VHH binders against Endo-1,4-beta-xylanase 2 (XYN2). Designs and how they scored, part 4

Target 1, 142 residues: Endo-1,4-beta-xylanase 2 (XYN2), of Arabidopsis thaliana (Mouse-ear cress) (o80596r5to146)
Amino acid sequence: NIVMNGDFFAGIEPWYPNGCEAFVVSSDPFSSEVMSADSSSGGYVVVTNRKETWQGLEQDITTRVASGMNYTVSTCVGVSGPFNESAEVLSTVRLEHEDSPTEYLCIGKTYASRDKWVDLEGTFSISNMPDRVVLYLEGPAP

## First folded at step 18 (VHH)

Design j6 (from g5a with T28I W105F)
Fold by ESMFold2, look of step 18:
Structure j6 (fold): chain B 142 residues (1-142), chain A 118 residues (1-118)
Amino acid sequence: as target 1 above (142 residues)
Amino acid sequence: EVQLVESGGGVVQPGGSLRLSCAASGFIFDNYWMYWYRQAAGIERELIASIYYRGKTNYVDSVKGRFTISRDNSENTMYLQMNSLRAEDTGLYYCAKDYRSGSGFDYWGQGTLVTVSS
């Protein structure tokens, strides 16, 4: 699992919000989890004020990846608010190149229900190392 | 919230110059590619220039050597210096964040109009 601080035990870093607001909560608000939660989990991050599907938490992983290797990303996700049906949540890696357009890799997909945690898993590899590699989560339409 | 505000457009004679500005807020400007697009009447928006956080730049051939994209990360502002303007450069100019293949439309301002006329 290449994601640092994927359970947010140490707060939000190295994650940061992109076009939205985020804050750390020290206890799990979802009481109907279907999957076993990590017993050592100290909290979670709530992402709010999203205006677009791609706004969410992201993490620069450039220094932790190399070309020609396979990586697995694993996190737990949930959705909240007035939403009463499952919503699509994506894990995406963007590859930023200095001399060419940014590439986007959809590496994982799941459907989250209100107040339930589900696993979001994905895999990827990089053929040619770009200048910057950013992992981010995309939520449902706001 | 993400905001991009273009300014600096106007009317100029062929061969003249203009400098466009894009004021950005609501995101970590320093960490993203930024882009200029233009849209002439009856044509889809076209990408004309891009600039990376560390200053690497790219241009389409039609503006290469005449336009210069730059950024000031301390002011969260991107610029487009346009020299040797031609009638074909007339159009609405937009700045954008997070280039995606075939889609750069999700965060756009109203654009700034550039008119090159005799």
Scores: ipSAE 0.000, ipTM 0.128, lowest interface PAE 14.4, mean pLDDT 68
Fold by OpenDDE, look of step 18:
Formats: C-alpha cells, structure tokens, sequence
Structure j6 (fold): chain B 142 residues (1-142), chain A 118 residues (1-118)
C-alpha cells in the first residue's frame, strides 16, 4: 500500500495540511468543511480554513512508488457546506522535479453531494521518478 | 489565501545593487518552485529567475551573472540579489508561485518597483 494511515487511527501523520488546517475525528458527524478519508474503516480527517481548491491534506509517497508501476488510490471523500449541488473532488499526484517544471496529475475525480461520503478512485503511473511524489485531494472552491 | 509580498524595490543608479524579498504564505513553501517575474512599461511580463526547493536555479540570459535568486525555506522567504543594474532592468518585479491545475495561471504578489536611472 502506497498510502499510509488511511484509517487515521494513529493520528494524522504522515498526512499533513497544505495551506489549511486539519484534524482527526473518530466519530461520524459531518462538519461544514471538506472531509477526506481512506476507503478503509476508521476515523476521518476534517479539512478546514481552505482558501484555495488545492489546499488540503497531502501525503508524501515518494519512497513507496517506483517508475513503470501502475498504482490505484482509493479514498472516501465528503463535502459539507451551504450548497445544494454536488461538489467536485479531485485526487492529484504532484511530481516535483529539479530539472523540469512540477507536474500535476489528476488521477481521479468524483462529485460529492452535501454531507454524503463518496468513493474517489484514481490510477497513475510514473515513467521517470521525480524528486518528490505527493498525493493530495482537491475540493470545491471555498 | 496564497499571499506573496514583495519588498526591497527602489531607485538606484546604473551599476548599483538592490535586494528584493518575497514573503510567502498560504502554502508549504518548500513544496514548490518559486519564481521572479518583472514587467517593464509597455512590455509583457517576463520570467527572469526560478528556484527549486533544493536550491536549483534558472535565469534568463539578460540577468545571468548579475542576479542571484535564493530562498530561506525556514522563513518562507525568497530573495533576488540584483547587481550591476541597468536601465533596462527598470520595472515592476513580481514574486510568483505556479498554479496546481497546470492551466498556466500563477499566483502573484502586488510587485515591488525597481527604477534604474542616472
């Protein structure tokens, strides 16, 4: 498994928030912010104080991926807020290179209705290993 | 909110030096390439320098040997040391971060004005 601590039973690490705040919840209530969790059973992480769609929870997966391999990433996501329509949620892999511009691979996309969990599955392959590979989820515009 | 705040601009004579700073917030600074752009009057904005989180740097030919881009990841700050300034270096200097979608859009500060004049 290339994704660590998908159930968040051990806290938030090695996940970390980028440009926002995040906290682990062991219960099941929805908040007013974008929520994310691995497809496995357990707690979930609430992502709050987002100002950009790409701000959210990230995980460095560099040491767990290899060139030429095919990977599938599955997550459960939810969105809360005062909206009536579905909200777009993306799964993205950021590839950081020393000798070239950073690549952003959208590996999966789903649309989440308010206060409902939905599955988000994505696949990707890396042809040439970058310096850093980071998985993160993108939510709707705050 | 992504914030990029440039400072250090001013008026300097040809051959003089300036040091620009860019204070960044709203993202993990050392996850991204950072860029300096400039825009002279009547000219399109141009990329002049870039720096990787590990220190790799790139420059356009017009500033090579005169400008040095650097960063302090612990302070979320990027710098541009500008030496041997020329009249053609006059312009508004912007700090920039790329946009995740790959659409070509960048995040910009308000800019800091550099005027090279005798």
Amino acid sequence: as target 1 above (142 residues)
Amino acid sequence: EVQLVESGGGVVQPGGSLRLSCAASGFIFDNYWMYWYRQAAGIERELIASIYYRGKTNYVDSVKGRFTISRDNSENTMYLQMNSLRAEDTGLYYCAKDYRSGSGFDYWGQGTLVTVSS
Scores: ipSAE 0.762, ipTM 0.874, lowest interface PAE 0.7, mean pLDDT 91
Fold by OpenDDE, fold request of step 23:
Structure j6 (fold): chain B 142 residues (1-142), chain A 118 residues (1-118)
Amino acid sequence: as target 1 above (142 residues)
Amino acid sequence: EVQLVESGGGVVQPGGSLRLSCAASGFIFDNYWMYWYRQAAGIERELIASIYYRGKTNYVDSVKGRFTISRDNSENTMYLQMNSLRAEDTGLYYCAKDYRSGSGFDYWGQGTLVTVSS
């Protein structure tokens, strides 16, 4: 398991918001735009004030991955908003290099109905280790 | 939203200097490559310089030795020091961030005008 603090019991770290706001919720209200949770704990993170699909919760997983290995990332995601259809949610790994352009790997895709939790699973491998490996979720357009 | 606001443009004589600034917001600035583009009248926008969050820089040949790209991550600001300016450096200068979301695109500011004329 390369994802840390999936249940958010100890707070949001090492997750962090990129270009938005995020906070941990211990109770149950589906009251915000994008949510991420571990299915076993009941605690979840609410992501708000997104302006772009890629803005959301990120985690640096650089020290937990190695070249030539296969990884599986599993998250439980929910989405709320004015949409009446299912919303696409992606899991993406960003590979940051000093010597080459940044790579973006879409490792998983799911469709979430409004105010319902859904599992998002992705897989990836890295051939050459970058300077930084960041996992993040892409949600629907705000 | 992602915002990139360029400033510092103006009119200078050949051989003169100018310093451009780009104020960035809406993303974690120190996690990304940042770029300077320019567009002269009648030609396509061109990449002229890039800077990594750790400081690595790249330049196109036409500006090497004359332009210096830098960044202050604590201020979410990128700079372009332009020395030994030439008439062919005239154009709109844009700050940019690359990001591949669903569409794969760059974010651009409104640009700042640099005019080099005698």
Scores: ipSAE 0.741, ipTM 0.871, lowest interface PAE 0.7, mean pLDDT 91
Fold by ESMFold2, last read:
Structure j6 (fold): chain B 142 residues (1-142), chain A 118 residues (1-118)
Amino acid sequence: as target 1 above (142 residues)
Amino acid sequence: EVQLVESGGGVVQPGGSLRLSCAASGFIFDNYWMYWYRQAAGIERELIASIYYRGKTNYVDSVKGRFTISRDNSENTMYLQMNSLRAEDTGLYYCAKDYRSGSGFDYWGQGTLVTVSS
C-alpha cells in the first residue's frame, strides 16, 4: 500500500483537499458525507463542499513511485447524505508533466453506501516517470 | 472555494506593455499547473501560456518572445508580462487551473480585458 497516513492519526498530511474542504474526525466513522480511512481503527477525513465529482482528498506520491514498477493502492471509503443504495467512488492518479497536459489514470472503482466502510483498491504502473504523481479520490456527484 | 481573480488589463497602444496578475485562493497553489487563456471576439478561448509548479513554461508560437509567464508561490499569484502588444492581442484574458485534455476547464477567473488600439 503506497498510501501514507491512511489512518489519519497525526492529522491530514500528506493528504490535502482539492477544490473542497476537509477535516479530520477521530472517533465517529459513520457521521460524515464522504469518508476516507484505512481499515484500522483511528481517524478519518470528512470531505465537504464539493461541486464536482473529482473534488476530494489528494496526496502527492512522486517520491514513492518509480517507472516500471506495479503499485497497489488500498483505502477505505464511505459516503453520507440522503439515504440511498450506493454511490460510485473512484481512485485516480494524475501524472503531471512540465511541458504537456496532465494525464489522468482511473485505477480503481467501488460503490459505497451510507454508514458502511467499503474497500477501494486500485493498481497502476508508470511507463515514463512524470514530474509529479498525485493520487486522489473522486466521489459521487454533489 | 476556489477563486481566481485576474487584474492588470487596460487600454494600450500597439508596441506597448501590460502585466496581468492572477490571484489564487481556495487550493494549494504550488501543487498545480497554471494557465493563461485569451478570448477574442468571435473566437473560442485559446491557451496562450502555461507554467509548471516548478517553473517550467510553455507558450504558443504567436506570443513566444513577447509574453512571459511567471509565478510567485509564496503569494499564490501568477503573472503574464505582455510586451510588444499587437492589435490581435485584444481580448479577455483568463487564468485557469487544471487543464484537462478533450474536456472543458475546471476553474476560470472573471477575465481581465486587454484592448490594443491606436
Scores: ipSAE 0.000, ipTM 0.149, lowest interface PAE 14.4, mean pLDDT 70
Fold by OpenDDE, fold request of step 23:
Structure j6 (fold): chain B 142 residues (1-142), chain A 118 residues (1-118)
Amino acid sequence: as target 1 above (142 residues)
Amino acid sequence: EVQLVESGGGVVQPGGSLRLSCAASGFIFDNYWMYWYRQAAGIERELIASIYYRGKTNYVDSVKGRFTISRDNSENTMYLQMNSLRAEDTGLYYCAKDYRSGSGFDYWGQGTLVTVSS
């Protein structure tokens, strides 16, 4: 897994929130809109105050990927909120280029029921190495 | 939510100058290309300038040599310096952020009006 710090034992780094708030929790899950954690054990991150589906935790994975390679990204996600149906959760890789428009690659998809953890797995490859490669999760509409 | 707030528009004579500003919030500003669009009366909205987080800039031919796009990532603000203004530069100017590649969808502000008239 090219994603670092999936269990958040040592804090939130290198994850960071984009356009929202996030904090690490070690106890009762599902206290907020979107959570991200490693499928094994440890703490989890609560994401709050989202206004857009794409707002949430991001991680810069530029230094851990190379052109021409195939990668698999695995995360464990949970969704909470006033909904009865399953919510779609996407994993997306943003490729930032100086000489071309930014690319957004949807690499994985899962459906999360309220207050239940589910695995989200995605795959991707990069033809030409961009300036930055950023992984983020897209959750349900706030 | 994503917010883009344009300012600095006004009325100027041909040959005059204006400086537009765009205050951005709701996202990490330096992670994205930023854009200036404009829309003249009866004409479709057009992209006129773009700027990368590292400073790379692009311009359409009609504004090259006259307009300068810039950004201050520490202030989450983008600028458009407009010199040698012409009547055909009249229009509503929009600050924009892209949403998803290939979609054609962007976030925009309410715009700021630029009027060039003698």
Scores: ipSAE 0.743, ipTM 0.869, lowest interface PAE 0.7, mean pLDDT 91

## First folded at step 22 (VHH; from c5a with T28I R31N S50R)

Design r3a
Fold by ESMFold2, fold request of step 23:
Structure r3a (fold): chain B 142 residues (1-142), chain A 119 residues (1-119)
Amino acid sequence: as target 1 above (142 residues)
Amino acid sequence: EVQLVESGGGVVQPGGSLRLSCAASGFIFDNYWMYWYRQAAGIERELIARIYYRGKTNYVDSVKGRFTISRDNSENTMYLQMNSLRAEDTGLYYCAKDTYRYKSPMDVWGQGTLVTVSS
């Protein structure tokens, strides 16, 4: 798994929002301290103010990939919405070139709902190393 | 909220210079390709310059050698230095952020800053 912080345990970094807003929500440590001795906090990132399906969190993975090798990506995703609504979430890699159009690879797909976190898995390889490789998550229509 | 704010426009004589600024907020500026477009009256917006996240630049032929795009990642700001201005450079200048989606329009635009080259 070449994705750093794919479960968002360490907040948002190195992920960043693209065309949207994001903020970190941490589990309530007071409730955990009062009810149990478990000091694990966990957390997640909420993405809001999306206007297109492809707007979401992304991560620059350029320094972690090379051409001719196979990679597996795994992240944990969920969506907000009406009760029992599910939504398509995509994992996409874009390959940025200085001298040609950006290439897009849809590498994984899953369905997520408000009350369930699901794993989103994908695989890819790169034939010619581009100038930049960015992994990003695409959500449902806003 | 992603926001781009252009500034630095004004009225100049032919042959003069202006420096435009594009202040960016709401996204990690370092990770995006950025663009300058211009729009003359009655014409669609035209790409004039872009700067890649690693700093390499591209220009359309009509501005090459006269305009210089640059970025200051510590200030989240992109610049357009315009020299040897001509009457045909008159128009609204917009900065834009790349969508990173193939064949999609740019996803964020500023309000534009007016450049008028007169006399």
Scores: ipSAE 0.000, ipTM 0.133, lowest interface PAE 15.8, mean pLDDT 69
Fold by OpenDDE, look of step 22:
Structure r3a (fold): chain B 142 residues (1-142), chain A 119 residues (1-119)
Amino acid sequence: as target 1 above (142 residues)
Amino acid sequence: EVQLVESGGGVVQPGGSLRLSCAASGFIFDNYWMYWYRQAAGIERELIARIYYRGKTNYVDSVKGRFTISRDNSENTMYLQMNSLRAEDTGLYYCAKDTYRYKSPMDVWGQGTLVTVSS
């Protein structure tokens, strides 16, 4: 598995917030069913104090990916706040290079309504390994 | 909260030296490219130097050989050693962190620190 600690049972690591705050919640207050959810009593992370859509939770997956391989990333996402419409949520893989511009792969897209979990799935492959590969989610405008 | 605070500015004569500091907080400092910008009066803010999280540095031609950007990840601080200062180096100096956002690479700006080079 290229994504670690998906259930946040042991805390937030190796996930980290980019330009925002995040905290782990052990119980799910939402009543909606998630298609990809298993029977495990996993927690979730709340991301707050975002100022930009791209700010959110990230994870470095550099050591867990290889060139020429096809990967699928599945996540469950939800949005809260004064939303009257569905909010777009993107999954992106960022390819960081020491000597060249950073590349961005939008690997998945979904629309989340308020207080409901939805699945977000994406696929990607890397032809040439960069210095760092980071998975992150882009949410609605704050 | 993401925060950047510049310091070390002052008045110096041509040929003099200054060392600027940028104290970072609210994010994982050693994960980001960091940048120094400056803005002279009546001129748009310009990028002058950057440093990778792994230490690679880049400089614009106008400061190359005179300025040195560095970082101490243990202290969450970035530095700009400025030698052989010139009058044209006068301006407000800002530090910034990378957002890793295409076409929007800069995130938080500090208040800046004023560097004045005059005889």
Scores: ipSAE 0.243, ipTM 0.630, lowest interface PAE 1.9, mean pLDDT 88
Fold by OpenDDE, fold request of step 23:
Structure r3a (fold): chain B 142 residues (1-142), chain A 119 residues (1-119)
Amino acid sequence: as target 1 above (142 residues)
Amino acid sequence: EVQLVESGGGVVQPGGSLRLSCAASGFIFDNYWMYWYRQAAGIERELIARIYYRGKTNYVDSVKGRFTISRDNSENTMYLQMNSLRAEDTGLYYCAKDTYRYKSPMDVWGQGTLVTVSS
């Protein structure tokens, strides 16, 4: 699997927060604005203090992907906040280059209702390997 | 909390030098492109330099050969060494973190530090 630590039993790594705060919860209550987890049973990560939709949990998957291969990424996501409608959640693969503009692949999309877990699955392929490949989730506006 | 704090601004004569600092906190500093911007009075903020997490640097033509951007990942600090300063270099200097988000490249701005080049 190209995504590591989907159940968060051993902490948050190699996931890391981008522009926000994140912590692991071992229990299963809904209590945060954005929650990320793999489809397996276990803990989840709470993402708080986001200022932008793209801020959240990220993982560097550079060493686990290759050019020309097809990949599937599956996550379970939840959203909370003062909204009544379903919120859009995206999975994106960011391709970082040292000498060229960064590329973005929106690989998956789902809609989450407040305080409910939903599956988010995405697929992607890379033609030319960049310097770094990062997977991240984009949630609703804070 | 994500935060950037610029410092080192001041008044210098033409031909002088100045070193700016940008202290970063609240994110993994060494994972991101970092940027220096400046804004002169009456004009829009402009990008002048950037540095990759691996050390690659880029400069706009107006500062190339005079300014040097660098970073110390162990201190979560980025620097801008400015040499051969000119009057047109006067302005507020800001550091920024790349969001890696298309159409929204920056999400955090410091308060800025003022650089005044005058005789």
Scores: ipSAE 0.156, ipTM 0.589, lowest interface PAE 2.2, mean pLDDT 88
Fold by ESMFold2, fold request of step 23:
Structure r3a (fold): chain B 142 residues (1-142), chain A 119 residues (1-119)
Amino acid sequence: as target 1 above (142 residues)
Amino acid sequence: EVQLVESGGGVVQPGGSLRLSCAASGFIFDNYWMYWYRQAAGIERELIARIYYRGKTNYVDSVKGRFTISRDNSENTMYLQMNSLRAEDTGLYYCAKDTYRYKSPMDVWGQGTLVTVSS
């Protein structure tokens, strides 16, 4: 798994919001550590004020990927608010080039509901290394 | 350039109080979890308290009820109010900025402020 900070224990970075608002909440009680600062509990991020389906959390993974390698992305997602029984959530990698249009790879898809957290898993590979590689999550229409 | 500057340490008698400050610059303070650690002589730094960007707090058991962490996002400053101090609280106190790396140690620290609890 190439994703940094997938459980949000240490907050939101390297994730950042794109055109929306985000804040971190802890889903677990504080763990007492005598000698170590290693994570033993996690949290989650709430994304609000979305106006487009592609607005959500992003993570720049450029320095963690190389061409010719296979990668797996795994995160957990859930929804809140007045949704039907499920809402489609996509995992997308965009490949930014200085000299050509941005490419978009839809690498995974799941349907999230209010009553449970679900895994969103996707795989991808890159044939030619772009200038920037960004992983992001897309939700249903606002 | 990210900078963290601790202040407010000193010598205090058992049962006394101190308030530590951590002045932050070079990053968007509002977006980060912040931490207090302490280091007694000859051992590794230990986490004692943390505060997330909107003010929720967590403490290790040894300081819970005696220490209070807080933050003022408008002043880019975190505080640690230490009450009912004990000799075992003696050490260097560091603030730390989260790196947001899964299971990684913190890598941005201040220089520390010394707290000595002695009679």
Scores: ipSAE 0.000, ipTM 0.114, lowest interface PAE 15.6, mean pLDDT 69
Fold by ESMFold2, look of step 22:
Structure r3a (fold): chain B 142 residues (1-142), chain A 119 residues (1-119)
Amino acid sequence: as target 1 above (142 residues)
Amino acid sequence: EVQLVESGGGVVQPGGSLRLSCAASGFIFDNYWMYWYRQAAGIERELIARIYYRGKTNYVDSVKGRFTISRDNSENTMYLQMNSLRAEDTGLYYCAKDTYRYKSPMDVWGQGTLVTVSS
């Protein structure tokens, strides 16, 4: 698992929000936004004020990946809101190139509902190393 | 709230210099590619320079060697040093923040700062 601080033991770093708001919670109330947490530690991050499905928590993993290697990403996610229905949560890797359009790899998908944490797992490899590799989570429509 | 504010424009003689600033707020400046565009009267905005989040730069041919884009991540500010200015450099200069969306148009702009090069 190449994710650092996947249980948010040291706060939010190296994760950061992209176009949204995030904060750390030490108890487990459900929120209307996509969350990411490790197992039963009691720590997690709530993501709010998203305007698009692709806005969420991100982690720059450039220094921890190389071309020609297979990687597994694993994290634990949940969603909340006034409706008790399942919502699609995606794990995506974007590959940023200096002089080319950004390439996107959807590496994992799960369906999360209120009151349940589910595992989101995916695998990927990189054929040619880009300038930056960013892992991020995408939630349901805001 | 994401905001970009350009400043440093003015009237200058041909061959002169100006330094433009773009003050940024409401996002993690260090994580974004940043851009300078310009708009001369009656034409579309054109990209003139960009700077990668770690400082690598690109320029269009018409400004290469005369303009220098830079960033100060501690001040959340991007700069454009403009040397050897020519009359064709006259226009409104805008900064922009990358959206990180595939093929999406830029949607965060400053108000622009006017540069006039005249004798």
Scores: ipSAE 0.000, ipTM 0.167, lowest interface PAE 14.1, mean pLDDT 71
Fold by OpenDDE, fold request of step 23:
Structure r3a (fold): chain B 142 residues (1-142), chain A 119 residues (1-119)
Amino acid sequence: as target 1 above (142 residues)
Amino acid sequence: EVQLVESGGGVVQPGGSLRLSCAASGFIFDNYWMYWYRQAAGIERELIARIYYRGKTNYVDSVKGRFTISRDNSENTMYLQMNSLRAEDTGLYYCAKDTYRYKSPMDVWGQGTLVTVSS
């Protein structure tokens, strides 16, 4: 599995928040802007205090991916907020290069209604390995 | 929250040196390309230097050989050592981080620090 700690029973690592705050919840109702979880059963991570859609939970998956391989990333996401419409949630793989511009792969997209879990599945393949590969989710506007 | 705070600006004579600092917070500093921008009066903001998380650096020609960008990941701080300063280096200097998103690849959060090179 290229994504580690899907159940969050051992904490948030190796996930980390980018430009926001995050905490693990074992079992609680929806109460935050963005809720992220791996496809596995267990707890979930609440992401709060985002200022931008691209801010959220990230995971470095560099050492777990290889060139030419096809990967599927499955997550379960939820959005909580004052909005009445569905919110777009993206799964993105960021490819960082030392000598070239960073690449962004939108590997999956879903629309989440308020206080409802939805599946977000994405697929990707890397033709040329970058220096770093990071998986992250993009949520609705804060 | 994500914050970038520039400091170290001041008045210096041509040929002098100055060292700018950018204190970063609210994100994992060592995960990102970091950038220095500057903006002279009446001129559009320009990118002048960047540094990768592994230390790779790039400079625009106008500052190459004179400026050195560096970072201390343990202190969440980026630096810009400016040597052989010229009058045309005068301006507001900003630090920025890569957003790693589709739109708006750069974000500047600081107020900038003023560098004035004059005799």
Scores: ipSAE 0.020, ipTM 0.314, lowest interface PAE 7.7, mean pLDDT 85

